# Ledger of designs, part 23: VH-VL binders against o27280

Target 1, 266 residues: o27280
Amino acid sequence: MDSMNVPEVLEIKRIVEESESVKTFIFSWDFRREVRPGQFVMVWDFRDEKPMSVSLIDPVRSEIGISIRRVGEFTDRVHGLSEGDLLGIRGPYGRGFELMGRDILLVGGGIGMAPLAALADEATARGMRVDALVAARTADELLFLDRLEAAGVNISTCTDDGSCGFKGFAHERLLTLEENHDMAAVCGPEPMMFQVMRILDERDVPAQLSLERYMKCAVGICGQCCLDDTGFRVCAEGPVFWSQELSRVREFGRYRRDPAGRRVPW

## First folded at step 12 (VH-VL)

Design Kc3
Fold by ESMFold2, fold request of step 13:
Structure Kc3 (fold): chain C 266 residues (1-266), chain A 118 residues (1-118), chain B 112 residues (1-112)
Amino acid sequence: as target 1 above (266 residues)
Amino acid sequence: EVQLLESGGGLVQPGGSLRLSCAASGFTFRSYSMSWVRQAPGKGLEWVSAISGRGGKTYYADSVKGRFTISRDNSKNTLYLQMNSLRAEDTAVYYCARHDWYGSFDYWGQGTMVTVSS
Amino acid sequence: QSVLTQPPSVSGAPGQRVTISCTGSSSNIGAGYDVHWYQQLPGTAPKLLIYENTNRPSGVPDRFSGSKSGTSASLAITGLQAEDEADYYCQSYDSSLSGSKVFGGGTKLTVL
């Protein structure tokens, strides 16, 4: 749907410190508004509004968890909040991940593990075999490891500095792991996703990748989240795309734009 | 629990053929690559052949390439090794082994003995 | 020649620490492939002892530990017990031309 929605003001029920820079904020949620892994919500702190990853979807307890990395003024303010404080939430928006087959590979970088943690919970609940490659720059930025292990997910880690697991990038580690998967779900820094997508394409593994772009309306009206070459709106046709859809997108993994509009390498 | 049960070993003449089977249970068979690993009497372990979980990729040690064929029937949860043009050097216990995601052999059968002699 | 090199034997008295080396090359351990270790008791099938260089499957005592550095790996056994007398194999993957799973030659551990 293309309509605007107003935020619902919700009380922060619990805060989980996932790392020094990432917190998960848990809210009561009415699941008549169904939430799928890979969809996003707009979080409103009564001054500004930003899209955020849903990392926990628990219809039984009527709870959602939203994982937020401290990266700027808005997220600094939100990280300063306590249990009982209020936030506005509108959504969910976008197209989530679709599960297929019995064997799924997850490849997540940094905060990109948030939607994949939610997907892992759903996949294991369906009886799928889940393998997760969890990447970060350093060991202290690896997210959700204990939760994934408790869910029965097979985990491999990699860090740029080698402080935990394989030293190097996710795509380098992926080349040294077994290939028996029906599909993959990928979320993280766009250069990582591009390299991982190329490997998965060579292996003929269907892959879904979650993109990030600036969003204002979140329903496709304002055009702020459009991709070069296709007219796809990340908030409406994505944020989760199949790799075949992304093959038509020239900007993916190849460049970004600076404030002056110039093409800049990642 | 995971179980791997080999069968089909026995005595065979040089140049002869033999077909080994490995019955799998306790896990989703198609999700795992499988290998045959052999051990000649008093010798070390030697990887022989592997097949992907869906059966689309097969791999062979140089010592058996062109003579052995690995296959699987996922509807019967069974791994096979067709051994042709057998030589005395193929005399060994043959183990069925399951791959994990990391590339280890996390479960092994008890093995079946193949003796190539007149 | 063996792709992965292990000493043919090692021995120790009960309670001692022993190590077993596994030396590879740039096409296997040095390329980032994991090292796995197996214990084979006399007359039995091999059993996974260490996977992904350092991890123990459930049921393997913590006196067994693995490590990896550069092109080499090591299995350490502390508090040596008579039941540890067995053959030990390292295993990895070699990415050279044909690409294959590779085992070390094996190490016979004797408890004195």
Scores: ipSAE 0.680, ipTM 0.847, lowest interface PAE 1.2, mean pLDDT 89
Fold by OpenDDE, fold request of step 13:
Structure Kc3 (fold): chain C 266 residues (1-266), chain A 118 residues (1-118), chain B 112 residues (1-112)
Amino acid sequence: as target 1 above (266 residues)
Amino acid sequence: EVQLLESGGGLVQPGGSLRLSCAASGFTFRSYSMSWVRQAPGKGLEWVSAISGRGGKTYYADSVKGRFTISRDNSKNTLYLQMNSLRAEDTAVYYCARHDWYGSFDYWGQGTMVTVSS
Amino acid sequence: QSVLTQPPSVSGAPGQRVTISCTGSSSNIGAGYDVHWYQQLPGTAPKLLIYENTNRPSGVPDRFSGSKSGTSASLAITGLQAEDEADYYCQSYDSSLSGSKVFGGGTKLTVL
């Protein structure tokens, strides 16, 4: 791999069905090109290109995994692929999570658990204690539970409908759990992240949050993922931000820009 | 293996003071909140006090507020309970217990007996 | 007297199913706080039996199960064995008591 900006055509080695709407696609990876939890790659199906978080990093097997939720035309096409089919992958891009301390709290919602699952693997490998609050709308949308459990992660679940674990939202569940974490990593729906961040700030727990914005170039040039009032580019300065950084971002938890640049509320 | 060992119990007169200790081993002590839970003879369990992993936050049952002080020395892996102005109703086996993330007590010591009597 | 209410005693024959109730209020179980259960054998310290309403720690047989609904929780023991004779306590958190951990009054289980 000579240039990270040129998509490498890779064969899908395996497909893991995580849920009804989420699949993890496994690829061979040359780890001379480093990849960190929280970073993303651009996935190219030879028609369109979308940013996707890395959900699995396995240097032993020389593999990475990309978890994709079925949400539109692009992802519909990708979900129709089989093992042995090809995709273009370029990257990785962006700032990933930084691990610090001994005790880490993970708070994830839906597909937001993808980068956190990778982070959990790294943290546990380093001997850290990992607590993971996994949230979803319903039980069948909870992701990576078996994987996290196998890694020795302490798991708490919450669902909007109460079909599994705590009935309610992640920030509500968080209020009922013990503290004593050195840092937190958060990824999921932005309204969830906003509320969780506030709680973590009140608890004086350093927190990193992964944002999702419309992204085109992935290299900080086009500005499509630029955050209002700060100039932060999610693809370059993010997607992982510290809570202190996000406190300066007015749009966080409130709205985002669509592909046309229009403000769209969450 | 996680171990909690209480000490410091004994006989004391009403109005007296006693300091309990709990020696912890087998885990990263500072990572966990700790509690004291007591059980009067032939009675049920009663939560007494709790302290956060780093010692920054302390909590007390109403029955002991102003009289008991919970503390910890993470460098020594030891939990303490300073008990002042002891009353007959404080007579109990005092257990040291570790908090898990969910707020349950996943490990307990064998307890130390405190008897307040004239 | 206890914040959480348990029956003082329950009994069953070997092989039977017994249930121990734990009744709270809107400030503890009803507020969304988890219920945990402990087993205390005679002359021993309590042992965690169920955490987070329904989960069993390693080493706890699957014949023990917990449930939670509304302001109450229940511990069920199937296939009752002589070794199950013990005191059982439920525990939760109460937001109205300055952030206190709270226990039930305990239930003595007798195996006939």
Scores: ipSAE 0.924, ipTM 0.957, lowest interface PAE 0.5, mean pLDDT 96
Fold by ESMFold2, fold request of step 13:
Structure Kc3 (fold): chain C 266 residues (1-266), chain A 118 residues (1-118), chain B 112 residues (1-112)
Amino acid sequence: as target 1 above (266 residues)
Amino acid sequence: EVQLLESGGGLVQPGGSLRLSCAASGFTFRSYSMSWVRQAPGKGLEWVSAISGRGGKTYYADSVKGRFTISRDNSKNTLYLQMNSLRAEDTAVYYCARHDWYGSFDYWGQGTMVTVSS
Amino acid sequence: QSVLTQPPSVSGAPGQRVTISCTGSSSNIGAGYDVHWYQQLPGTAPKLLIYENTNRPSGVPDRFSGSKSGTSASLAITGLQAEDEADYYCQSYDSSLSGSKVFGGGTKLTVL
């Protein structure tokens, strides 16, 4: 989008319980405000405002879905809401995923599957072959498997505890799968994304990765979610980046620096 | 309907050469890695060679490395195996097989017989 | 010498359950590579029975099932039928060999 939209208070039309910790909130949406997979919206609970990824884009039913994992005070409050309750929605914002070629790999960790589920719907509608590696800590946290299967996506799962599919991390599973893809889209925990990016770069597979957003908003502030002087640019240049853009950020997913400037692992 | 049709087998003397072809149809050929798998009479399956869907990577079993060359022409939906310096132990039925994402061989041709004898 | 080890033969009576083992190592099955299974009827090309350790392609009866644990895998056939008499092969990858795809030696199933 070229400009910010005016915030809108919307009624929660439906709530889908995706897992014990993840719910999808569905709203009526006027698709003259176009939305693309990988873009985000700002969600208000009238106290605080946080960025959330779009997981469902349904112009036929005039619906948008936003999947939210319970991880803190804001998301705890939103998870306590019911159908018919109100939330403020602004957006969409940011750069979404770009599709290329005929064969796409999706690698999603936890809630990171949300924007990738929306992307999978678009890719299959365009006739692309879609392979999805879906990762979580446990089987109960694997997201969107039935939806991906219904869309004709080839699925492989991995869980940290081995309760479903491959036991281990997504990048470990990726090393054991076939490599015939024109591009990849990756979203999940930053350590996972770094390891997956490294493998995809070695394989010469163009990859787009969606980074976590770090923004603070006061309750009731309308029309502004990015301040030019704050130094936070994910809203403008991201959240989706190409892997070559992220390779210039040496500490992405690998290390941090202590007060003496020394490289320190995670 | 996915279809793989091998051709080019026959009788050849030791030290000779032979070129196998596999015509593919019913799927987007360039999206899939392909293999040759052989089976000597009365013996088990032996993987021979593989090539990536776009042709940039090739792989060979140690038993054929340096003598066999796998290739593909994606404009003609055709997989090839050039076999040089043939030996009696290369006598086998040669199958063309398609890879899936998980690394299985999900579709196979009918095979073509190669006999290497004096 | 096969990198994956299968028994040369197994047998069972109609209606019974048989299993066919596939034993690998830390460089193949133990490294996390999947195990796939193929049935080969006499005079025919192999046919995929099980992929990704446990999954059945469309058209394969549910009396065929696969499992994997550690460095080994198993194919189970329940309700054994005369038509199941065939050769069975497991297949995986081996990261230590330049020829990366590997088959087991094959198992002849005899229905008594």
Scores: ipSAE 0.692, ipTM 0.856, lowest interface PAE 1.2, mean pLDDT 87

Design Kc3
Fold by ESMFold2, look of step 15:
Structure Kc3 (fold): chain C 266 residues (1-266), chain A 118 residues (1-118), chain B 112 residues (1-112)
Amino acid sequence: as target 1 above (266 residues)
Amino acid sequence: EVQLLESGGGLVQPGGSLRLSCAASGFTFRSYSMSWVRQAPGKGLEWVSAISGRGGKTYYADSVKGRFTISRDNSKNTLYLQMNSLRAEDTAVYYCARHDWYGSFDYWGQGTMVTVSS
Amino acid sequence: QSVLTQPPSVSGAPGQRVTISCTGSSSNIGAGYDVHWYQQLPGTAPKLLIYENTNRPSGVPDRFSGSKSGTSASLAITGLQAEDEADYYCQSYDSSLSGSKVFGGGTKLTVL
């Protein structure tokens, strides 16, 4: 009974245009409720509710930022909102990233850079060396580059069409870059994450990967976010998993599930 | 304020040995791969050897493989090159260089001269 | 000789533009490895001038620029100054040489 959360209705304080298709919505937040990079919130527009990654964690201003890509009906409606409009937010939920060592590699694809941008801010604030490989289909879709640069992150970009940086996939670029990381954090399209994980495993780099699955309850009860073969619930045991945990998951990189739980090829 | 300072160069007979050192400061030493790069008098740059930041991977140019050994002591922030079975063609200034993530050498020492001659 | 080929020398008058080429192969530049450039002033250690094909470290004037195409790269120097007289080296990585860093043979730039 007590495991259920009700959304808190919050006012949109600011909207940042990150790209043509991505906006960051900023809200006041009481940090007595801790938020860790890699955790997510459920965003409710009074009609539907979707999980969204936290991309900005700013205790000094008492603010969080949620970055949302316009990809469908729900996100189209949210993108149509203005400062002062209301959204329901419940959370945060899930297991966030854990920082270790002095040298971290970030590999992000598209909107997957959102939780990694929050992690980069924390890592640089701790004095860690942060190297970020930022991937997208085209240059216009590369996210957070100026923010990462200002934080002192070393950036390499890759685009499918070659319009910025390395032409090709993130895992192909990774093979041409220097090693020397204590850990990696990876978030983006699951096929990309699978290929990147294989390289990081070969290099003996501990990796944490953030998975996306369909979510309804976000507190581990409904089973909609479960992974095959393990029973891991992405909303409870994840969304951030160590690569060792994912080695037992047959579906990772091989197929996905629709909201009804049916297997669908990637 | 990155600083690299080589030492240990000098005159040596063919077949002899030398150990070069490179003292590092102004950065977290273990986070960076390091290389030795040499330059024979009046000649260009030649990469010699590299070692990963944690020391687990080492690489050698074919011209020195089996004769030179790169190592590092991260507790002393020091890079080493053990040079055995020296030949006249090993005569050069030896530079210590730091790698960046992109594979460039972003910082260099002043170099130390090794002369292999009778 | 050198895995990456550079002209041995190039010259230009003050204020002019010069270009230094760096030609590699399918196992280095052509395999997607970046090209980096170094300036070596007389009697000094090399210093990084261009990294990742086109990027300038802080303190390098914008009259230095790099480019890469196919298996070749180029360093351009505009507004040539007497202080630019130096040796210039390109550098990359060659996958066929057991993980080797590779340099060009170097180019002596003379300012007339």
Scores: ipSAE 0.700, ipTM 0.851, lowest interface PAE 1.0, mean pLDDT 89
Fold by OpenDDE, look of step 15:
Structure Kc3 (fold): chain C 266 residues (1-266), chain A 118 residues (1-118), chain B 112 residues (1-112)
Amino acid sequence: as target 1 above (266 residues)
Amino acid sequence: EVQLLESGGGLVQPGGSLRLSCAASGFTFRSYSMSWVRQAPGKGLEWVSAISGRGGKTYYADSVKGRFTISRDNSKNTLYLQMNSLRAEDTAVYYCARHDWYGSFDYWGQGTMVTVSS
Amino acid sequence: QSVLTQPPSVSGAPGQRVTISCTGSSSNIGAGYDVHWYQQLPGTAPKLLIYENTNRPSGVPDRFSGSKSGTSASLAITGLQAEDEADYYCQSYDSSLSGSKVFGGGTKLTVL
């Protein structure tokens, strides 16, 4: 088997507290193994394994960052770790974002900003103009604002409760912003992405969207992350999809699968 | 440094035509929507027309719709306003202004005066 | 006559605080569209003063501040200085006017 599929035990170099519920774990990385924004890794805490998006790619420091939201038992354990502790990392996997054009729009919600932050770094490094709409339920949940600002990204924020920026949802805020982008990258709650995609389609802006599904093998074998009607495997054909691809996915924005694989409405 | 320089203003008779130009420099022109905003002597600001960065979308105030045409040449970094069927009430200083992402006008030219009089 | 309503004039003494209101409707400010403010010194082109309701561009002193609530916005100037004497305009977007950007009627600020 490919050595890529064997978890490498890595030491946590640093931990960045992004918010009350989100931490970024930084690891040394051998960049002979290429990693792209939008790809994910499988994180193994020697008990369980979960897919996590790469949120930092730093070839200069030979580091990657993985941002993890505290949402369950696995993430609770991981959040209890300290610098110097060990985790198993295998990957990267999946299709990442493709950058094109001069002007890029990022639309992210909650932890969905993780892969977009990495994309923002790459885009700005390439000299692209980056606008980022950052959404969250509350101000305290807005992620990577300082990092994005430091990278030269133009930021617009929106919160459900109006505690910061526009009061409302990302798709609502998007309607009030200028439309001069060559492409868009979207990641967040699927209902948000669904609405944002509709707007971007109407505006004829090519869009890539990163889906979140329960993934087990990460190599397209187990089928647990298969999308209905298309057979797309989020771990193999995704997690980044073009809007045209997602338009063929019946379940997109309509329902999801629970850990047992049962349909659950959004 | 961002610079916008309007030209083409002058005196014209009612019913006449005039073409304004705005030369842009210091930024990637195609990345920004542009507007024309006018100000009659001693009066307030009035938005006239806007065009998207790629030039695919144009917008007009009702007061100029059907008479004015906004266009741009991104290869020349130039914004244009073709004004036809000019009226006395079109007399104003015409500014070109750049849109930021939020829809504000973050940079303005110094304006060019258009006088419509018999 | 203007879509956004501003007082025609306000005045204040040096060091005082003045406020300029901008009243809109449900089709512009009330619809969630941002309000921007411009300063126009005599004989000059307008300058962006406040964008996105509350943000100051580089070079704008912190004594200028913007706020928005409901269908209205407000520009506040603290520590009024002689150099602040100018016309001030609010600007937004109105969805009922074929997607038009709209300005207030302008407010002349006099420093006494």
Scores: ipSAE 0.885, ipTM 0.932, lowest interface PAE 0.5, mean pLDDT 95

